# VHH binders against q9y6x5, part 118

Target 1, 379 residues: q9y6x5
Amino acid sequence: LPPKLLLVSFDGFRADYLKNYEFPHLQNFIKEGVLVEHVKNVFITKTFPNHYSIVTGLYEESHGIVANSMYDAVTKKHFSDSNDKDPFWWNEAVPIWVTNQLQENRSSAAAMWPGTDVPIHDTISSYFMNYNSSVSFEERLNNITMWLNNSNPPVTFATLYWEEPDASGHKYGPEDKENMSRVLKKIDDLIGDLVQRLKMLGLWENLNVIITSDHGMTQCSQDRLINLDSCIDHSYYTLIDLSPVAAILPKINRTEVYNKLKNCSPHMNVYLKEDIPNRFYYQHNDRIQPIILVADEGWTIVLNESSQKLGDHGYDNSLPSMHPFLAAHGPAFHKGYKHSTINIVDIYPMMCHILGLKPHPNNGTFGHTKCLLVDQWCI

## First folded at step 3 (VHH)

Design u46 (framework vhh_surovatamig_d1)
Fold by ESMFold2-Fast, scan of step 3:
Structure u46 (fold): chain B 379 residues (1-379), chain A 124 residues (1-124)
Amino acid sequence: as target 1 above (379 residues)
Amino acid sequence: EVQLVESGGGLVQPGGSLRLSCAASGFTFSRYAMSWVRQAPGKGLEWVATISYSGSDKDYVDSVKGRFTISRDNAKKSLYLQMNSLRAEDTAVYYCARGTYTYEVRYEYTFDYRGQGTLVTVSS
């Protein structure tokens, strides 16, 4: 009976929500498992980049999903649709479900995790759902549990993605306690449903379950806008991505565009590609544009328009507001253990260890997650 | 220079149909997702529909699903919105917009270019 792992993501679940709201079902899960209080994600702190980092163990410059909107300077291709199914964008890395299917002749299952409805290196998840935001959590859970019990070769790696609390975080902002309390209670109830379903189907005792997220959320405001049109004429550049990290492709001399932008706002840092801070690991990829603008936390870059988002993410990955958490339960994990922090790229080598897979070269450090595992000892 | 020019608006009876067109120039149309957004009198901007660069994926605001159809012709560099079963609540200025489509677009109206708009009035 091979080890099995279910990886669950609640998009935009900021780590400190755990301190500010009550989660009875999640706390029951953690009581018999482990909690990592902060996960330091990769830059930029966006959905597609961080979800792909979780399953590859790579920085964005290495796996190639460098934003939710991208332009590849070598091939002249645009990734401008989150439902774009061109394998080209995903082929710079090998995600864990591909490795799982190729190394051990095992199956993978996916309910809407980014990339799982795309053939990557000619391999698509054995069972998957095409992305559709209208599909309920219950339907996603029903499919995943069906595939975990009724597959040959056996499903040993499964993923489950849910859009909340990110959607509500954008709409209401993380400081709207009334609306966020309602949304987070609903998520906690979904975690309760997940655990109950796994118990009823006889999966709970022998399944490793990881609950995590890709990023946090910070409060935005109409009082914190950076109007790019006030600083540079639109004829000087092509805009590849806007906010809070703007990707600028110059139509004229790069230095001239840089000089027009560098004093645009005291609430925005302007970088030539080679000057992007090394700590971001966001430089060595053709999809990273010649000039990158990075807004300060809570500031929104606009083009002479108002922004209706009251919350956003994508900001500096050193910001605690951008950090998610990780909770896990199952035969591989200790019971009642709390850990302070890991890097999001550390999740991949840990998952490979649990599944008995040989990891591809990656940026994670297995030693950072050893303390979570029953078959390992912390130094 | 990026230009988007809308046409096809007008006065129509409730239950009627209109087809909006948008002519694009100044960029590689076939490589961008495109959207329709609208602004009703005295209200804010509302995202209506998006179509992927290839035309394979389409998304709509709930109030127009089953009534409106977004389409594109990459050879003609044109975007369309077929509006059926029109309601008084559909009265608005409709804008063609160039957007780098993300699944977050429906939570915030964001795009880098839009046209001048075309007025649609649904009234008896």
Scores: ipSAE 0.013, ipTM 0.304, lowest interface PAE 8.8, mean pLDDT 88

Design u47 (framework vhh_7uia_1)
Fold by ESMFold2-Fast, scan of step 3:
Structure u47 (fold): chain B 379 residues (1-379), chain A 124 residues (1-124)
Amino acid sequence: as target 1 above (379 residues)
Amino acid sequence: QLQLVETGGGLVKPGGSLRLSCVVSGFTFSSYAMAWVRQAPGKELEWVSSISGSGGSTYYEDSVKGRFTISTDNAKNTLYLQMSSLKPEDTAVYYCAKRYTYTSGKTYEYFDYWGQGTQVTVSS
């Protein structure tokens, strides 16, 4: 029987939530599986970039999904989230579901994972749902479990995406203990439903399940705004992305735009593209704009307006508030093992190993995840 | 200063039509997805419809599909909501909103900035 893997993402699940709230179902999952306490995501710490990094093992400059809003300087195309299904944006990398279908006679299934409703290198998951945030977790789970149990060729790789706790993190902020407690309890109940359904269907004992996330969340405030209109007039530039990482396309001399922005606020860093810190791996792609503004944690870049955001993400990937976690259970994984930190790009080569796939060249290191796996020597 | 100014509301009979307009100033209109949200008397805010910055993709709440049409005129920095076959249940204050979020559905929509609203009343 070929090995099977279900990859589940709860968008915006900050690692620190595990320490500050009760998760009885997730803790039972972890007791019989593995926990990675912090996953160091890629910069920028946004949904589309990090979800694509999980399934390609690549930094954003290499896979080409460099933001949720993008402009390509060579082709002059514009990308906005959920609205442009042009394969052009996704074709700079090969995600694991494509590799899974092309290397062996296997199927892939997808419930809403970013990119799975777009043909990439002329390949789309064998079973998928068009993105629609109104579709319940229960319906997504029903489809995934049906496809895992009733497919030919067999579904060996499946993905399941859920928008919470990110949506509530933005609305209430991560410091709203009352609202976040209710949201996180609902997520824990969904994890309980997931485990129970897999057990009832006879899938649990032979299925590898990874529960992870793309980023965390930090508290924002009306007291922490950077008004870009106080720095520079709109006639000088085109705004490609705003907050907390602003992507600036100059309409005039780049140096003049840079000089107007450079000392505008003590709470943001202003980079010419070639001066972006090497540790971000955010430089070598035509979709990265000539000037990038990076706000300090909890600061929001605005255009002479109030922000309704009480929480946000996209900040420096060295910040613990931006880190998700990874939990896993199944025949490939040890039981009761806890690991401190991996890089988000390390998930892809680990998943390829579990599925017996040859990974495409990637930025992950298999050695970083070896201690999680029963078939590997960790010492 | 960023401004979203809604117009076109009013009193209309059931089965009637209205076109709402939202004139945007202070930012590059085509760089953002835009939305219409509404609040009926004594109820929570409800997302109605969204449109991409390019105008190429549109999304609707199930109760308004086939009755409402969202559109943009990027040259005029204007967002429209054409409403037809209006029902008493459509009575609400309608807000134009700038979006900068991943989700396109009604579940936990976040809006960066919105206008003061325009009242739509559907009654005999």
Scores: ipSAE 0.000, ipTM 0.180, lowest interface PAE 17.8, mean pLDDT 87

Design u48 (framework vhh_7zox_3)
Fold by ESMFold2-Fast, scan of step 3:
Structure u48 (fold): chain B 379 residues (1-379), chain A 122 residues (1-122)
Amino acid sequence: as target 1 above (379 residues)
Amino acid sequence: DVQLVESGGGLVQPGGSLRLSCVASGFTFSSYAMGWVRQAPGKGLEWVSDISSGGSTGYADSVKGRFAISRDNAKNTLYLQMNRLKPEDTAVYYCARVRYTYPGSTYTFDYAGQGTQVTVSS
């Protein structure tokens, strides 16, 4: 039987939620599988960039999805929700579902993972759902399990994306214990439904399942706002992305824009592109703008407006609040093993190993995930 | 009971400007991404612009540099400033509540207003 893998993402699932709330279904999953307590994601800690890093093993500067809103200086194209189906934005990398379909003549299936409804290098996921937030987790799961069980060529790689707890994290903030407990209990129940469905269909014993997330969440406040309009007149620049990482395209001399911004707020770092810290791996791409502003954790950059977001992400990837976790179960994984940390780019080469695929060049280190796998020694 | 009420449409000459407004009720306006979609005579719906709850904006290539979307959360109001209008901008403009979505998906909205007619004559 060829190895099969289901990759599940609960958007915005902060690693520390596991310590502060009860997850009986997830704990049962972990007891018979593995847990990585923290996954160090890529900068910027946003949905699109990190979901693409999981499936390519590349930093954002290398795979080209550098933000949720982008401008390409060479082609003069702007990335927006309506043109995210333009393969141009996604073609700087080869995601695992494309590799799976091309190397092994096997099928891939996707329930709304970012990029799976786009033809990338002329290859689209064999089975996919166009994104629609109104489609229930159950319907996404029904489609994925149908495709895993009834496809020829066989589906060997499947993805499932769910918007929570990110949507509620933004609305309520991660420190709202009452509202977040309800949301997280619902997610744990969905994990229970997932396991039960896989068992009922005879998939559980032979399917590798990874449950992870793209980023965490941090508490924001009306007391922690940075008003860009107090720093610089909007006639001096074009705003490509706002908060918490602002992407600034100068309309005048770059140095003049930089000088107006550099001392505007003690809660924001201002970088010329070439001065962005090397540890971010966020410099070598035409979609990274000439000036980047990075707000301190919990600070929101605004344009002369109040922000009602009580939670946000996109901050420095060294912050534990930005880290997701990874849990996995299946024939490839040890049972009852806990690991402290991996990099999010390490997930891709691990998944390629499980599926028997040759990984494209990537920024992950397979050695970091060896201790999770039954067919590997830790050293 | 979600309600979106557009205003500000009308007849304008090429090169002119118009400002559309949309007043929202029945939901926590500040917590949702909002957008504008349009339908030209004999054509399908076209996404024009959106703005996240945090203020991040997106624009269709056809309107980029000419239109500006903004919101006033204290007034539960969404705006579209339309500059350097062209005959091809003639359409019914709908205020829409964006369903929580990620980039890479088909643009969708779950509630829309009744629309406001914009006609650019030449």
Scores: ipSAE 0.008, ipTM 0.178, lowest interface PAE 9.2, mean pLDDT 88

Design u49 (framework vhh_8dlx_2)
Fold by ESMFold2-Fast, scan of step 3:
Structure u49 (fold): chain B 379 residues (1-379), chain A 123 residues (1-123)
Amino acid sequence: as target 1 above (379 residues)
Amino acid sequence: EVQLVESGGGVVQPGRSLRLSCAASGFTFSDYYMHWVRQAPGKGLEWIGNIYYSGSTFYNPSLKSLVTISRDDSTNTLYLQMNSLRAEDTAIYYCARTYRVTYGSYTYYMDVWGKGTLVTVSS
């Protein structure tokens, strides 16, 4: 039997939600599996970049998805929802489903994981769904479980993406206990449904399942706004991305734009591209703009307006509020083991090991995750 | 130039209906989520609802029974239908474009706003 892996993402699932809310189904999953309490994600702490880092094991500067909104200065292309199907944006790395299909003559299946509806290196996931936020979790789950059970060649790698609790985290903010409790209970019920579906199909004991997320969420406020229009006139720059990391493309001399921005707010750091902190691994890519503004946690960059966001992410990846967790269950994993921290780029080489794939060069370290695995000596 | 221009405001009697329009220009309207927001005199901004590029709508629960948002991508126009108007619905009504939204992004950030249209509900 070739090993099988289902990778599940609940977008924006902040690690400390596990300590502040009740998750009976997720806790039962963890009791019989493993928990990594904090996953240190990559900068910037946004959906597209971190989802692609999970499946490539690369920092954003290396895989090329450097933000949810991008501009490539060499080709003059813009990345947005309308352009996200262009393989150009995704071709700087090889995601695990491509490796799975090319190395082992096996199938991959995808329910809306970012990048899975795009041909990358002329390879698209064997079974996939075009992204549509209106499609229910139940329909995504039905398709994934059908493909895992009925494919030839066998589906050995499958992905499942869900937009919550990110959407509600933005709308209500993570400190809204009443609304977040309701949302997180629904997610726990979906995890219960997932486990029961896999048990009903006879897959549960032989399938490796990873439940993780791409980032956390922090509380925002109308009292914590940075008005970029008070710093600099629109005629001096093109705005590529706004908040909480603003990507600035100067229309005039870069130094003049930098000088107008550098002292504008005590709650925002302004970097020339070459001065971006090395610890971010966010410098060596044409899609990283000449000037980057990084708001302090909970601060929102705006253009002479109020923000309706009560929660946001994208902030410094050293912030615990930006960290997701990882839980896993299956024949590859120990039972009842807790681990403190891994890097999000470490997930890729671990998944390659589970599937018997040779990883492409990556920024992860297999040694960081080997204590989770039954077939490894963790020293 | 990217622009949003609201129209259809005016004085209306309590209990009546009113339809507001928002004309978009300078961008591919069909690629964006659109919002309606209002501001009553001396109050903060109140979010009314949004419409996705697919036509799916989400409303402020306090206003859901009173409003319908729709769009016509062939004419680059956003609409707000308001029914059973009350004195407390007196406000300046704004349409707004959501900043580029990708996977997992909530459409709360608005990067382009119209100048607003005044609705006065009075006997």
Scores: ipSAE 0.006, ipTM 0.219, lowest interface PAE 9.6, mean pLDDT 88

Design u5 (framework vhh_7uia_1)
Fold by ESMFold2-Fast, scan of step 3:
Structure u5 (fold): chain B 379 residues (1-379), chain A 122 residues (1-122)
Amino acid sequence: as target 1 above (379 residues)
Amino acid sequence: QLQLVETGGGLVKPGGSLRLSCVVSGFTFSNYDMAWVRQAPGKELEWVSSISTYGGNTYYEDSVKGRFTISTDNAKNTLYLQMSSLKPEDTAVYYCARDYWGEARTSPFDYWGQGTQVTVSS
């Protein structure tokens, strides 16, 4: 029987939550597995970009999902989370479920991971659920476990996505201890349900399970707003994405737009595309707009209005508040091992190793994760 | 400060038509994508249609494509949904929503109205 892996994402699970709240079920999972305390995600620190980086091992400029809202100047196409089904957007990379299906005689299963309900290079996950936010965690788990146990060819790679704690992080902000405590306790209970379901079905001892997230969350405030309308008139540009990273497509000369923006706020950095810091790996893609604005942590870019968001993400990926964690359990992983930091792009080559797949060229480094694995020696 | 007010709902027979309107105040309307979202009795929220107010691009859920038309009047800060060939399955509360770009999966809409009831019954 080939090795099996279930990859689980809780959207917006900031690593620092592990230190400030109790997670009895997650702690039991970690006790017999591994914990990576911080995962350094890719820029921009947003849902679709980072979820696709996890499964491709590529920076956003390389896999092409460069934001949750995108414009491609060559094809004149627009992308958003309500308009995400065109394969064009996803075809700049090969995600692991496609590799799993094409390299080996094996199946993949997906409960709502971004991209899994789209045919990518004419290949869609063998089993999948079309995205629908109203589908419960229990229904997603029931489908995934059914497919893991009752498929031919066998499902060897499965994904499960859940929207919390991101939705509550945005609504309440990560510093709302009362509301966040309630939300995080519910997530810990879902982790307990996951483990119990796998045990009841006889899957637990032979399945590798990774629990991770795409990004963290930082506190926002009505006192920390950047009014873009005070900098530049709407007639000068098309807005492709707003906050905390604004993507500006000029309707006039790019230099004129840049000059109107560059000194508008002390809490925002303004970059011409070619001047975006190299450390972001956010430059070499037609979907990255000619001018990018990057707000400082906790600052919200607005258009002459207030913002109801009390938490947000998308900020500089060097910020600890933007980092998720990674926990894993299963026959491939050591027991009781803690590791400080890996890069989010390192997850893909590690998963390929566990599944016996040859990774596509990627930006991850297998050496960074080998200390997590029982079949590897680390110094 | 920000407000979305839906009107135009009502009772209509199968095959009939209705025009929903949403008057927006408190923000620069033309800089946001706008959407219509509905909730049928006993069901979850379902996205119906979106319009890019600065790009003019329109998007529809498959079951309403060819029957519904989304449009805007930016000078009046008003979003419209022209509904034709209405079916009993279209019975729902219809909400006008502001699509705050750059948010995926968790809060695609950051402002929405109180809703207007559409009932399709013989």
Scores: ipSAE 0.101, ipTM 0.464, lowest interface PAE 4.0, mean pLDDT 90
Fold by OpenDDE, second read of step 4:
Parts: sequence; C-alpha cells; structure tokens
Structure u5 (fold): chain B 379 residues (1-379), chain A 122 residues (1-122)
Amino acid sequence: as target 1 above (379 residues)
Amino acid sequence: QLQLVETGGGLVKPGGSLRLSCVVSGFTFSNYDMAWVRQAPGKELEWVSSISTYGGNTYYEDSVKGRFTISTDNAKNTLYLQMSSLKPEDTAVYYCARDYWGEARTSPFDYWGQGTQVTVSS
C-alpha cells in the first residue's frame, strides 16, 4: 500500500506554548511519535508564505508568495487573503499535493490549506474545501478522514488547516495566560478529536500524521509603536504591506523615500531591496517591493494611530517567538524521539521521502530530518 | 550590550571536578538554546554540550558523556557545565555560546563569551 500522509497546521502555534501550557492529547501524540521542539520558519514569518514554504521546500523569494499582501507592478494585480485565487501568484512553484496527484493511483485532499483551492499549474486537488473560516474543525476533519478512507484513486496526501491559536494570539497576545490557556486547551481537544477519529476509522496505525504550524506570536503593546506618518508624507509612497514588515512602493524618487524612512525609528530597520540581508533569502523576486521596513520584535508599524493587535507575527525568522513546532506520528516516524530544531523548508523533502515522491528542486535539507525517520540513519 | 561571561575555570587534578558558569545579559536567556564549546591549544574548536530551551533536551559530545552535565537556571540567567572525572585531554578554554540554530554540534553560534581556562594536570 502506498504511504499516506496527513499534514495538519494550527496557525500561529508558537513553539514554547508546549513548554508553558498543558497539552495532554498532543503530548500523548508526541509520546508515541516525534517532536521537533521548534522550527525556524522563513522570512517574512507570515501565514501564506510559510504555509507555501512547508509544501514546496522553498524560500519565499523562490516560490513567489512573499507576503499575505502583494502587488505586482507589471500586471497591476493585488494579492490578499480575500483575493488569493489567481494562479498567477502560486505558479512560481509546485506544491507537494500537485506532485502527489500527478502520480499514478494517487490523489490529494485538502481542507483549507493555503493555495489548495486554486488550480496551480492547471492542477487542483481532487478533493478540497473552499476556504471558509466559519466551517468547523469537525466538518473539516470529517471530510479529510472520509477522503483518506474512501477515495479512488486513494488519497495519499491530505492537508488540514485551522486558524487557531493565531487569531486568539492576535487578540489577546501570547502572554495572556488566562485567555490563551482556554484557547490552547481547545486546540488540544481538537487534536484529541483528530486522533480518536483516526483510530475509529482504523487509519491511526498506517497513516503518517504531521502536526505543525507556520509561525509563532510575539507580544505587542501600545507603548511600542512606529508611526510612519511622523517620518514621511503618505503621498510619497504606497503601502503594500504594513506590519511588522512594511513593503514600500515609492511614488517619488526611491532614494528620497529611503532617506526619509532610514532614521524614522531606532526600532526599525530600513532596507533597500538590494540591501536586504542575505540570511532572509528575501531579495530575488519582483514581488518584493523596492523598500522594506522591518520592525524590531514586539514593535508595530502604524499609520496615524491605527488599531493595534496585542500579538503579531512576521518578524525576523531568527526570533524564537516566531518559531512553530512540529510533531509527527506514524509508520515512518520513531516513537518517543525529540529533536531540537529544523528549518521549515526541511519538511518538504521529508514528506516527499515518506510518500516516495521525487522532490522538485528545493531549499530543504533532508539530512536535518533523518533522525525522525525509522528508515534512516541518525547522524 | 549582549554579554556572556564564563567563570569557574581553573587548575584541577585528573579525576577532579569543576563547575563552569556562564552569566548572560542583554537578552532573554530562556528563549535561546545554549552551548559549551572548547578549544585546546593547537586544536580546532570543539563542541562539548548543548541544552535546548524549549524541550530541555541535552546533548553531549561522545567524549564527555557521563562525565559532564549541562544545565540552566533561567531565574539567574546562568548556564552551567558540571564537569567530573576530568582528564588531561579536557584541558582547553571553555566558551559559553548562544545557539542560533539549536541543533547541537552543527548549530551556528552567534554570541560567545571570553572563555574560561580549564587545565587538568597532575
């Protein structure tokens, strides 16, 4: 039987939540499987870019989803969470569900994972749900497990996406113990439901399951604001993306805009596109704007005292607060093994290995995940 | 403004024990994995031990397994290395380092202390 893999994402699940809160169901899942304590995600540390990095193994500059909000100056197209259906944005890479589905006697399924409801390279998942935040986890889980169990050709790769604890992290801030405890308890219960469902259907022993996230969450405050209006007139630029990494499209000379912004705040780094640090792998794409502003951890870039979230993400991907975790269970994985760190792009070649797929060129390193796999030597 | 300061080194006889300390400042200690590395005269830098902040996992070089113990006190922003059954080959400058990547011996370190000399000799 071909291997099967379910990839689950709980958006905005910061790695150290595992340390600071109780997760009976997730801990049981980990006990019978593996844990990567924290995953270094890609810059910028936002939802769409990182989810696409997980399934492509590519940095953002390579797969072309460089932010949750994008603008292409040539076509004049816009990308946003409410406008993400144009294949134009996704076609710079080939996600794993497309690769999987193009194999013989295999199909893919998806429950609201970013990009799964879009035909990419003229291929859309055989089974998918259009994104709708109002759809319950239960309904998403029921559809995914039904497809995993009853489909022909068989579903061998499936994705499941859930919006928490990200939404709550934004609302309450990650340091709100009372509210976040409640939210994370619910997440753990959902994991319990997932495991129980798989056991009931007889899938648990044969299905590989990865539970991960795209990014963490940092605490923000009204006392840590960077107001761009104090530094530059709004008529001199277009804001493509705002905080914590602002994408600036100058309407006047780029140098003039840069000079007005470079000293705007000691808690913000301003980069010309060509000067973006190499470690970000965030330069070689036309969708990256001429100037980017990168706020320090916990600082928020605002315009004229706009509403502020108590938590946010998108910051430097070297910050621990931005890092998610990865847990996995199934025939491909060891039992009771914990690993310190991997790169988020490393997940792709690992999944390809598990599924027996030839990976497309990617930025991941398969060697980083060998210790998680029963059929590999741990170096 | 970020600093790592090692202490606890010294001269000890073979079979003896030392406890190294590393006090950090300028960053949230509990958010970062930490490591000990050492450099003996004329030798390359050698990874000794790492501790994971998130899961508390500890990692050791094979030559020090069973003899060295890495630990932390987050309240004191201090990293420790308890060394026992010391051998002459353990003689080196020991450095405290912040682990950027968090993968033990292969991890890049972004900040280092000044080091503390450990000499094991009869």
Scores: ipSAE 0.000, ipTM 0.250, lowest interface PAE 14.3, mean pLDDT 92

Design u6 (framework vhh_7uia_1)
Fold by ESMFold2-Fast, scan of step 3:
Structure u6 (fold): chain B 379 residues (1-379), chain A 122 residues (1-122)
Amino acid sequence: as target 1 above (379 residues)
Amino acid sequence: QLQLVETGGGLVKPGGSLRLSCVVSGFTFSSYAMAWVRQAPGKELEWVSSISGSGGSTYYEDSVKGRFTISTDNAKNTLYLQMSSLKPEDTAVYYCAKGEYIRDSSYTFDYWGQGTQVTVSS
């Protein structure tokens, strides 16, 4: 009878989509559960950083996944999509599936959540799928439900990741109502499939299910480009990450590079690492480069080229366009409760509470989510 | 401006080999993920293989793993698909496709070539 939790992420699901499109299946889920209208994610508002923040409760400077492209000056390692399986990048934090397996005699299961196919502190998810974008949502769901229903020790924590609507958000932009309507209707149908599958297998009434996302999406344009080559010559720096947050490693004097970049574009903020705003919690890690460029919402940093992206994310985490939502259903959650805002780092201590786990030190505040839970007093 | 041109298709017997090539122009090849997608007569489009913009990561549909190899030549702006141990079920029009990103943005592909026909029969 231990509590069970399934954590589902639809990548790039902007909170505002809930108000501008119809989601009959998601609305039925929310009617008998809870909705958090906005989740304030961590900076930078990118896939790998925010997915790891959800499962660790830590800011990026603390968990070490500071971008989708990284360089560590101490070890001289480079992180890219091909290097995401090196435990070095993931070992600065302990994600919830590792805690679940080590504190209790319990199993974890994962369908492609970032980090789950990597041994972290010598512990890999008990059941997992190697990342493969071609694997259907239905196959991921089939594996997760089989593992939830037939495992010893029992699977008590399971994760499911899906690349949409992020993929289409980038391709069409969030303002393309025709294409986004089609994509979001398909997402809602997948949520319907998820609920139906859980009901058919007898899991629905006793399983806690969280549906959330890592970030939103904003409209981009070829009229809003910042050409970095017009500011500074390539011989002066190494580019670690480009857009919309550029990570610059100077090959010459840092002050000289900074001065060449500082006044280059009115649509880009240039920071020395020590001057990055405290509210970003994006400074105290060797993987954060000496100079960081932050583009204004909807602006794309390029190297003397056009961009085909009509939508993007990674921008300032105070922007509502960057915020996802969180919906949840199950025995731990109230029915029909709406909450305005939580921080993405608050999800981790809430999940630890539901599973009866002692959380590792984290940046979340349990008080922010306790109003969602039936066993807690709100106030 | 953007152009993808596939070549190398043809008729081959079961167990045979073919090498498909896709020459690209109008963009920086190494900045974008590239893929091969196929469509058999009367069936939906099926993703076959992808390669990251850096060329470091390769991904394959389960039915082609161990038989097909995707690779790039950045100096020639060319994407390749080396096909070995071909089976009748590999018969399809093969398309070269340009994507944005593999994990961050998508597995979706923005620009497609005209395709090259591969027929496996005896």
Scores: ipSAE 0.006, ipTM 0.186, lowest interface PAE 11.9, mean pLDDT 88

